Miniprotein binders against q6w4x9r395to579. Designs and how they scored, part 194

Target 1, 185 residues: q6w4x9r395to579
Amino acid sequence: GHCSLEGGSFVTTFDARPYRFHGTCTYILLQSPQLPEDGALMAVYDKSGVSHSETSLVAVVYLSRQDKIVISQDEVVTNNGEAKWLPYKTRNITVFRQTSTHLQMATSFGLELVVQLRPIFQAYVTVGPQFRGQTRGLCGNFNGDTTDDFTTSMGIAEGTASLFVDSWRAGNCPAALERETDPCS
Key: E = the ipSAE of ESMFold2; O = the ipSAE of OpenDDE; V2 = 0.75 times the mean of E and O plus 0.25 times the DockQ between their complexes.

## First folded at step 15 (miniprotein)

Design ef12 (at its last look DockQ between E and O 0.40; V2 from the best seeds 0.00; counts 0 for: pae E 13.2 > 1.5)
Fold by ESMFold2, look of step 15:
Structure ef12 (fold): chain B 185 residues (1-185), chain A 82 residues (1-82)
Amino acid sequence: as target 1 above (185 residues)
Amino acid sequence: STTRLRIEFRDISEEQAKKVEEIIRFEAEKSGVDVEFEYHDGRLTVEARGSPYAIEWFLYILKIRLWWELEGVTVYVIKVES
């Protein structure tokens, strides 16, 4: 299964459903019980211009109980906040420079991430067949059915990308949708 | 700095709420987040506070951990201070 994050904030899910969104936050891209230590892959988006519609991918994060690996648009790789020289290896993850313009994160658990650094920061996620029907996040559920790829973090299938994407926010971000009340600031 | 949030689980049975509370209590302790609970008439309310980083991790982990436990439950998140 293949999921892509391309310029202009375009996403294509594991079930080949394309969509676009505009946001400045960290989002859960892929979560699955197949990822060890409660692992998840996250995408960080930020403004690339002066309007809301000008957002772009600035980093990809692999987060687990053991690691927080950040691959950023400035071509720096960190784990748990410390910059690492490449190739960088843990017990089950290797991050290395695939080419002058691409970094690769290879794993022993069926996840592969390729990050294009130039000319535009983009990311390509590949998962093995053991992930079928067992993924969630911006990359969808990988069940062969595009009609439910917009399933939110609370298990609700949405008809629009915006509500779906907002539900997968990983932390504090400017555009929180509150169902009951807005926070008082 | 301290971030506070309120999480409401609606249309949740008392039995589901006890399971959810156990999970939240466990993850809050691991994350360094203080939590308080109230259950009334199908609504579980959770008040959580901690550092911005701890709350970010906590909310992320809860979304992952509770995914499988919340069939039929509507969830609201209200952020009141960052």
Scores: ipSAE 0.000, ipTM 0.189, lowest interface PAE 13.2, mean pLDDT 77
Fold by OpenDDE base, look of step 15:
Structure ef12 (fold): chain B 185 residues (1-185), chain A 82 residues (1-82)
Amino acid sequence: as target 1 above (185 residues)
Amino acid sequence: STTRLRIEFRDISEEQAKKVEEIIRFEAEKSGVDVEFEYHDGRLTVEARGSPYAIEWFLYILKIRLWWELEGVTVYVIKVES
């Protein structure tokens, strides 16, 4: 499965469903029981201009019980807040420079991430066949059906991207509803 | 400042609630968040208190950690900043 985050606000799911959103939060891209240590891949979006529609990907984060690997648009790679030299290798993850403009995070568990640094910060997620039907997040559920890709974090299929995307917020941003928030909304 | 957070898990079994509680307690401790739990008739209520940052981090982690524990469960989050 291939999921892409391109053009600042465009996402193509594992099932090849394209959609667009504007947000300035951290979102879960990929969550799966196939990821060890409660791993999850997340995307950080921020304002790229003055208008609300000017948002862009600024970092990709892989979070597990053991690691918090951040690849930011300024080419800084950190793990648990500490800057790391490339190539950087953990037990099952390796981050290295693929090209002058691309970084890659390779794993031993079927997840691959390629990050394009310039001219636009973009990310490309690849998962192995073992992930079929076992993924959730902005990248969808990888079940070959595009019609249910907008399934919220609570398992509700949405017709539009807005509520879907909002449900996958990981935090670090104001909630749309200040007091009571339903993860399905 | 302190943020008060209420999380309600509805239609949650007692067994699920126990698992959720364990996870929440673990993450709360790590995040520096104080938590209290109440389970009654398929509803688990969690009261959490901490700094705004701690609460945000707490929610951040729970979003990930509780995924496969909450099948069939409806979750409501109430965050009050003070």
Scores: ipSAE 0.097, ipTM 0.520, lowest interface PAE 3.0, mean pLDDT 90
ESMFold2 (binder alone), look of step 15: mean pLDDT 80; pTM 0.780

Design ef2 (at its last look DockQ between E and O 0.05; V2 from the best seeds 0.00; counts 0 for: pae O 10.2 > 1.5, placed apart)
Fold by ESMFold2, look of step 15:
Structure ef2 (fold): chain B 185 residues (1-185), chain A 82 residues (1-82)
Amino acid sequence: as target 1 above (185 residues)
Amino acid sequence: STTRLRIEFRDISEEQAKKVERIIRFEAEKSGVDVEFEYHDGRLTVEARGSPYAIEWFLYIVKLRLWWELEGVTIYVIKVES
């Protein structure tokens, strides 16, 4: 299964459902019992232009009880706040430079992350078949059915991307509707 | 059904407790979990009530956010009662 995060805050889920959202926050991209030690993959979005609708990916984070791996658009990889030389290995995770423009995080538990650093910061998530029907977050539930990919953190299928995305916020940040009606400037 | 969750923090300053409380209130609102806080002499106690599914997610996301966002905050006790 493949999930992508591409410029302009575009997402394509594991079930190939495309959507776009506008938000400046950290979001749960993928959570699954297949990720060891209560692991989650998170995506950090920030303002990329002058309007509230111009947001882009600035970092991808793998977080568990053991690891706090950050791959950011400044091309620095950290674990638990310490910058790491590549290739970087833990017991079950390897981060390495795939090409001059791409980094890869490979794992022993079926998760693969490829990060394009240039010309624009983008991310591509691949999960093995053991994850089928076992995922939650912005990448959807990987059950072969696009109609319930917008399932919130409380298990409610929504008809709009904004309610779905807002439910997966991992930070004290305004909901999309609140942001549009109460601008901060 | 209703699940009760109790979380305790010890050796936590009032300033740190406010940061923890801010995270927990936000996640409680999102998860539909009712929370009560008590802070006394460096101890913060959180009592939470909600459905089993909401409490499970709430505990997960709170622990994840505390780990991600805060330094030097340790959960001393977690008790879950159905």
Scores: ipSAE 0.613, ipTM 0.831, lowest interface PAE 1.4, mean pLDDT 86
Fold by OpenDDE base, look of step 15:
Structure ef2 (fold): chain B 185 residues (1-185), chain A 82 residues (1-82)
Amino acid sequence: as target 1 above (185 residues)
Amino acid sequence: STTRLRIEFRDISEEQAKKVERIIRFEAEKSGVDVEFEYHDGRLTVEARGSPYAIEWFLYIVKLRLWWELEGVTIYVIKVES
């Protein structure tokens, strides 16, 4: 499965459903029992301009019980808050420079992340077939059905992206549409 | 400020509820969130109180930890910020 975060506010799910949102929070992109130690991939969005519609991806975070790997738009890679030189290797994760403009996070458990640094900070998530039907988050559920990709964190299928996206917030942030929404709705 | 969070698990067995309670208590303690539980006739109600940040973090962790544990269970969440 391939999930992409492009153009600042566009997401394409593992099931190839495209959608757009404007938020300035950290969101869960991918959570799965196939990720070891409660692992999750998250995306950090922030304002990129004056208008509310000017939002962009500014960092990607892989969080587990053991690691908090952050790849930021300024090309700084940290683990548990400490800056790391590339290539950086943990027990089952390696972060390295793929090209002059791309970083890659490779794992031993079927998750691959490619981050484009310039000209736009973008992310590309790849998961192995073992993840089919076992993913949740902004990248969807990877079950081959696009109609249920907007399933909230509480298992409710939404028709629009706004409530879906808000349900996957991972921090204390305003709602994507600047309205008070229950992140678990 | 303090945020109050109510989580209701419906159609949950007593056994499942005990497991959920154990997990939530653990994460609540780590997050600095106070929690109270009530189970009655297939419904588990969790009341959580803490700072806005603590509650958000707590909720995040609970989402992660319970995702594959609650098949068939309906979850309702009410968040009240004050």
Scores: ipSAE 0.005, ipTM 0.238, lowest interface PAE 10.2, mean pLDDT 88
ESMFold2 (binder alone), look of step 15: mean pLDDT 83; pTM 0.820

Design ef3 (at its last look DockQ between E and O 0.87; V2 from the best seeds 0.00; counts 0 for: pae O 1.54 > 1.5)
Fold by ESMFold2, look of step 15:
Structure ef3 (fold): chain B 185 residues (1-185), chain A 82 residues (1-82)
Amino acid sequence: as target 1 above (185 residues)
Amino acid sequence: STTRLRIEFRDISEEQAKKVEEIIRFEAEKSGVDVEFEYHDGRLTVEARGSPYAIEWFLYIVKIRLWWELDGVEIYVIKVES
């Protein structure tokens, strides 16, 4: 299964459902029992223009009980905030420079992440077949059905991307509707 | 049915406990989970109640946010009853 995070805050789910959202928060991109040690992949979005509708991906984070790997445009940072030179390797994870513009995180548990650093920060998530029907987050549920890819963190299928995305916030951030109606946010 | 969850945090300061409570209150409100806190002598105890699904997600997202946002905080699951 393939999930992409592309310029303009566009997302395409594991079931090929495209959507766009605007928000400045950290979001659960992918969670699954298939990820060891309660692992999750998270996406960090921030303002990229003058309006709330101009947000972009600024980092991708793999987090578990054992690992904290933050990939941003200029560095890879682990536990204790220490920047690492590539390649970076743990027991199950290797992060390395794939090309002059792309990094890759390869794992032994069926998750692969490719991050484009330039010209625009983008991310591409690939998961093996063992993840089918076993995922939650912005990348959808990977069940072959696009009609329920907007399933919230409470297991409710929504008709709009904004309600779906807000349910996956991993931070004390205002909801998208609140941002749209508040000129100060 | 209703799931009851008891978790605790050990050897944390009052400052750390306040940060943990802020995260937990937000996630409890978002997940429809009722929570009660007690802090005593470096131990924060949290009693949570909700549906089995809400409690599972609540516990998971709290763990993730603690690992992401805080240093030196460990969560201990004491009891899960349905």
Scores: ipSAE 0.688, ipTM 0.857, lowest interface PAE 1.1, mean pLDDT 86
Fold by OpenDDE base, look of step 15:
Structure ef3 (fold): chain B 185 residues (1-185), chain A 82 residues (1-82)
Amino acid sequence: as target 1 above (185 residues)
Amino acid sequence: STTRLRIEFRDISEEQAKKVEEIIRFEAEKSGVDVEFEYHDGRLTVEARGSPYAIEWFLYIVKIRLWWELDGVEIYVIKVES
């Protein structure tokens, strides 16, 4: 499954459903029992301009009981608040520079993350087939059905992205603005 | 069915307890979980009640939120009763 966060406010789920939202919070992208140690992948969005519609991804966070790995737009990688030199390796996670503009987080448990640093901070999430039907968050449920991708944290399928996105907030943030649109449009 | 969850926070300041309470109340409301709080002498006790699914998610999201917003706060899950 491939999930993408592009263009500052566009998301394409594992099931290839595109949508758009504008929020300035931390959101759970991926939560799954397949992630060890209660692991979760999260996205941090912030204001990129003066209008409410000017929001962008500013960091990606992998959080577990053991690690708190943050990849920020300024190319700083931290674990548990400490800056780390690349390549950085934990027990089952490796963060390294893939290209001059891309960082990669590789794992031993079927999760891959590629972060594009420039010109726009973007993220690409890949999960193995073992994750099928076992994912939750903004990246959807990876079950091959786009119609239920907007399933909230409480298991309620929403028709629009607004309540869906808000349900996956990892903070007390304002409600996100949403518009369903093709990221390529 | 209803699940009961008891969470304890030890060696927590009153200010920290307020922050935890704020986070937990927010997530409890979102999850449809009923919560009660008791703070006494550096210990915050949270009693939560809800459906098994709600409690499971509630506990998870609370941990995530606390990991993110309140580093160093120790969480103890005392009881889970279904």
Scores: ipSAE 0.349, ipTM 0.709, lowest interface PAE 1.5, mean pLDDT 91
ESMFold2 (binder alone), look of step 15: mean pLDDT 86; pTM 0.855

Design ef4 (at its last look DockQ between E and O 0.01; V2 from the best seeds 0.00; counts 0 for: pae E 17.5 > 1.5, pTM E .796 < .8, placed apart)
Fold by OpenDDE base, look of step 15:
Structure ef4 (fold): chain B 185 residues (1-185), chain A 82 residues (1-82)
Amino acid sequence: as target 1 above (185 residues)
Amino acid sequence: STTRLRIEFRDISEEQAKKVERIIRFEARKSGVDVEFEYHDGRLTVEARGTPYAIEWFLYIVRIRLWWELEGVTIYVIKVES
């Protein structure tokens, strides 16, 4: 399965369903029991301009019980808050420079991440066939059916992207700090 | 069936506790989990109750959300029982 985050606000699910959203939060891209140590891949979006429609991907985060790997648009890679030199290797994850403009996170458990740094910060997620029907998040459920890709975190299929995306909010939402409602909604 | 979850935050200010409470209440409502809060002298205790699935998701998302929001605060999952 291939999921892409492109153009600042466009997502193509594992099932090849394209959609667009504008948000300035952190969202779960991929959660699956196939990811070890309760792993999850997340995307951080922020404002890129003055209008609400000017949003862009600014970081990708892989979070597990063991690691908190952040790949930022400024090419800084951290794990658990500490900057790491590339290539960086953990027990089952390797982050390295693929090209002058691309970083790659390779894993031993069927997840691959390619991050394009320039000219637009973009991300490409690849999962193995063992992930079929077992993925959750903005990248969809990888079951070959595009009509149910907008399944919320609570298992509710939505017809539009708005509530779907909001359900996968994972923090880093400044507007939420002083509110009891979801600032990404 | 019903699962009970107890989360403890240590070395947390009252202001931080209020922030955490807002975040947790939101996620609790979204996940169908009932929550209770107690703050005392730098310690925030959260009691959560819900279905096993709801509690699992609740705990999962709370960990992720609070990772972004809290620094210098230790989170303990004290007890999970069904």
Scores: ipSAE 0.272, ipTM 0.655, lowest interface PAE 2.1, mean pLDDT 90
Fold by ESMFold2, look of step 15:
Structure ef4 (fold): chain B 185 residues (1-185), chain A 82 residues (1-82)
Amino acid sequence: as target 1 above (185 residues)
Amino acid sequence: STTRLRIEFRDISEEQAKKVERIIRFEARKSGVDVEFEYHDGRLTVEARGTPYAIEWFLYIVRIRLWWELEGVTIYVIKVES
């Protein structure tokens, strides 16, 4: 299974369904009982600065009861808030520099993440066959059927990417506002 | 469809080979790949069999796991036989 986050705003699910969205939030990309310690892979999106409505991928987060590994576009890797030198290894996770422009997170539980840092921050998620039919989130449900890949966190199949994506928000998302210094301008 | 892969580790000690074998068996189970090992004269040979998808996943993961675990040990030859 392959899921990709490309071009800052494009997603292709494990069942090869493409879609695009814009939002400033952290979203659940992949959750599965195959991930140890209630693990989840999350994607962080923020304003891209090219237009007022566009957003792009700025970080990928692996979260479990043990770890919160953050790989951000500033090329810093943290675990539980502490910056780490690469290669970085836990009991079941290894993060290392694959090339000058790519980082990789490899795991013993069948999840692999490749992050392109430059020229555009992109992410590629690969899962082993044990994940088939057992995934939830922005990457879809990996059941071989594209018609229900937009299944929300409540189990409802939606016809639009926006409603589907919004249902997978993880945590609070502050509004992106420009401070107003002159109300008459 | 079934793909066969052969991996050789050269100038590897018996103690290092045991570690490599343990790692490869673990990753093969996770990937749905069948593996067989042969060690002699400082050479560990691994024969792997599975679907094309499983073999590509397996090879990639094994390289990543060994890259950190056995620094300075290289995979000299990788052969793909179908």
Scores: ipSAE 0.000, ipTM 0.096, lowest interface PAE 17.5, mean pLDDT 75
ESMFold2 (binder alone), look of step 15: mean pLDDT 79; pTM 0.787

Design ef5 (at its last look DockQ between E and O 0.69; V2 from the best seeds 0.00; counts 0 for: pae O 1.6 > 1.5)
Fold by ESMFold2, look of step 15:
Structure ef5 (fold): chain B 185 residues (1-185), chain A 82 residues (1-82)
Amino acid sequence: as target 1 above (185 residues)
Amino acid sequence: STTRLRIEFRDISEEQAKKVEEIIRFEAEKSGVDVEFEYHDGRLTVEARGSPYAIQWFLYIVKIRLWWEMEGVTIYVIKVES
């Protein structure tokens, strides 16, 4: 299954459902029992440089009991806050420079992440078939049905991307961020 | 159906406890979980009450946020009653 994070907050789910949202926070992109040690993939979004409610991807994070791997738009890779030389390997994760513009995180548990650093910071998530029907987050539930891909963290299918995305926030966003994500925005 | 969850944090400073409480209050509100806190001698105890679904997600997302946002804190699940 394939999920992509492109441009100004455009997402295509594992079930090929496209949507766009405007939000500044850290979000659960993918959570699954297939990820070891309570792992999750997270996406960090921030405001664009223009004067309007547009947001873009600034980092992708793999997080578990063992790892806090951050791949940021500044091209720095850290684990647990410490910068790492590439290729960087743990027992089940390898992060390496695929090309001058792309980084790849490969894993032994069926998750693959490719991050485009330039010209625009974008991310592409691939999961093996063992993840089918067992994912949650912004990438959807990977069950072959696009009608319930907007399933919230409480298991409720929503009709709008904004409510769905808001349920997957993983952070107390700053006061200005919280105001800008108010339903009236 | 209501699940009661008791978790605690040990050997944490008052400053760490304030940050943990901030995270937990936010996630409890989002998840429809009622929480109560007690801090004493480096031990923060949290009593949480909600639906089984809400408590399961609440516990998970709190773990994730603590791993992401903090260092040197460990969550202990003491009791789950349904």
Scores: ipSAE 0.593, ipTM 0.826, lowest interface PAE 1.4, mean pLDDT 85
Fold by OpenDDE base, look of step 15:
Structure ef5 (fold): chain B 185 residues (1-185), chain A 82 residues (1-82)
Amino acid sequence: as target 1 above (185 residues)
Amino acid sequence: STTRLRIEFRDISEEQAKKVEEIIRFEAEKSGVDVEFEYHDGRLTVEARGSPYAIQWFLYIVKIRLWWEMEGVTIYVIKVES
């Protein structure tokens, strides 16, 4: 499964459903029992301009009981608040520079993350087949059905992205603005 | 079915307890979980009730939120009863 966060406010789920939202919060991208140590991948969005529609991804966070790995738009990688030199390796996670503009987080448990640093901070999430039907978050449920990708944290399928996205907030943030738009349009 | 969850926070100040309560109330409302709070002498006790699915997610998100927003606060899961 491939999930992408592109263009500052566009998301394409594992099931290839594209949508758009504008929020300034931390959101759960991926939560799954397949992630060890209660792991979850999160996305941090913030204002990128004056208008409410000017929001962008500013960091990606992998959080578990053992690690808090943050990849920020300024190319700083931290674990548990400490800056780390690349390549950085934990027990089952490796963060390294893939190219001059891309960082990669590789794992031993079927999760891969590629972060494009420039010109736009973007993220690409790949999960193995073992994750099928067992994912939650903004990246969807990876079950091959796009119609239920907007399943909230409470297991309710929504027709629009607004309540879906808001349900995956990891903080008390304002409600996100939504627009279902193809990122390629 | 209904699941009951009891969690505790120890050695927590009143100010911290208020913040924790705020976070938990927010997540409880989102999750359709009923919560009750008791603070006494540095201990905050939270009783939560909801569906098994709701409680599982509620506990998870609360842990994440507290980890993120409440440095130094430790959550203790005391009891989960289905």
Scores: ipSAE 0.371, ipTM 0.725, lowest interface PAE 1.6, mean pLDDT 92
ESMFold2 (binder alone), look of step 15: mean pLDDT 88; pTM 0.878

Design ef6 (at its last look DockQ between E and O 0.79; V2 from the best seeds 0.00; counts 0 for: pae E 8.5 > 1.5)
Fold by ESMFold2, look of step 15:
Structure ef6 (fold): chain B 185 residues (1-185), chain A 82 residues (1-82)
Amino acid sequence: as target 1 above (185 residues)
Amino acid sequence: STTRLRIEFRDISEEQAKKVERIIRFEAEKSGVDVEFEYHDGRLTVEARGTPYAIEWFLYIVKIRLWWELEGVTIYVIKEES
C-alpha cells in the first residue's frame, strides 16, 4: 500500500483517496499493530507562506517506545534528539541517502518511508500487505474502500477532510479561530 | 461494554501534573472518554471510562502526546473490564 504527502498539503491515502488540508500541527499518519513497540508515523506541518492557508510538511517522525526518529526538511536526521550521520542504523531501522534528493527509511517490519528533500519536502509511505485493514491515521485504513478512509480517531466516518484531519492531531494546535486571527500570518 | 482504565504518573511535580491533566482532558473530550483526576504526594492518578475502542485509542494518543511533550515521567497503566 502507498500513501503520499505532497506539496500544497496534499495527501493520497493507501486506498488512493486524495485530499488536501491546511494545519500547523503534528498529525498521526499511520498507526498499526504491525508496528513494533507501539509505533506510529507522524507528520509535522507548519506555515509556509504569507497566506494563513499555506502550510507544508516540515518533518516526518517515527515514534515508538524505543525510537523517536525525526527527518526534518533541513536534511537533519535525529534519533531521541541527537543528530545522526547517514547511513544510520538501529536493529530494525535503517535511514540512508537514496539519491542526492531523497532519503529512505527502511525497516524490517514492512514500513518504508521515502522523503524527497528537494525541490519540495515530500514524503512517500509504503507498507506491506500485512498492514491491509490494520492502519489508522491520515493515510486511511487500507481496506480497499475509499468511503470510510475519513474515519476519525473516535471511529466515525466523516464526510469532510478537515474534520477527519483534525481528529488525528497528536499535539496542541492553534484553534481554528486562532489560526485565522494569528497576527504573525 | 464499558472499559475502565487507571493511569498512574509517578514522581511527577505539581507543575507537570497540571500539564498532563490539560493534555488528558483534551484527548478525553476528543475520544469520548470520561476522566477523573487525583494528585497526591508526587503521584497523579487518572480514572477513565469508555467503550473498548475509545479507551484503546485514548491510551495510544495519550502515550504519544505525553512521550512527545514530556520527559522523566513514569506511567503505569491498568485496564479493567467492568
Scores: ipSAE 0.012, ipTM 0.316, lowest interface PAE 8.5, mean pLDDT 76
Fold by OpenDDE base, look of step 15:
Structure ef6 (fold): chain B 185 residues (1-185), chain A 82 residues (1-82)
Amino acid sequence: as target 1 above (185 residues)
Amino acid sequence: STTRLRIEFRDISEEQAKKVERIIRFEAEKSGVDVEFEYHDGRLTVEARGTPYAIEWFLYIVKIRLWWELEGVTIYVIKEES
């Protein structure tokens, strides 16, 4: 499964459902029992301009009971608040520079993250087949059905992205603005 | 089916406890979980009740929120299924 966060406000789920939102919060992208130590992948969005529609991804966070790995738009990588030199390796996670503009977080448990640093801070999440039907968050449920991708944190399938996105907030933030838009349009 | 959850925060200041309470109340409301709070002499106790699914999500998101905003806070959790 491939999930992408592109263009500052566009998301494509594992099931290839595209949608758009504008929020300035931390959101859970991926939560799954397949992630060890209660692991979760999160996205941090912030304002990139003066209008409410000017929002962008500013960091990606992998959080578990053991690690809090943050990849920021300024190319700083931290774990548990401490800056780390690349390549950085933990027990089952490695963060390294893939290209001059891309960082990669590789794991031993079927999660891969590629972060494009420039010109736009973007993220690409890949999970193995073992994750099928076992994912939650903004990246959807990876069950091959796009119609239920907007399942809230409480297991309620929504028709629009607004309540869906808000349900996956990891902070006390304003409600996200939503627009059903194809990222390629 | 109802699950009861007890969360204890030890060695927590009153000010910090207020912050935790705000976070937990917010998430509890979102999750449809009923919560009660008690702070006494550096200990914050949270009693939560809800469906098993709601409680599991509630606990999970609370941990994430506290990890993000209150780094270093130790959480003690007791679950009771009924």
Scores: ipSAE 0.135, ipTM 0.571, lowest interface PAE 2.4, mean pLDDT 90
ESMFold2 (binder alone), look of step 15: mean pLDDT 80; pTM 0.778

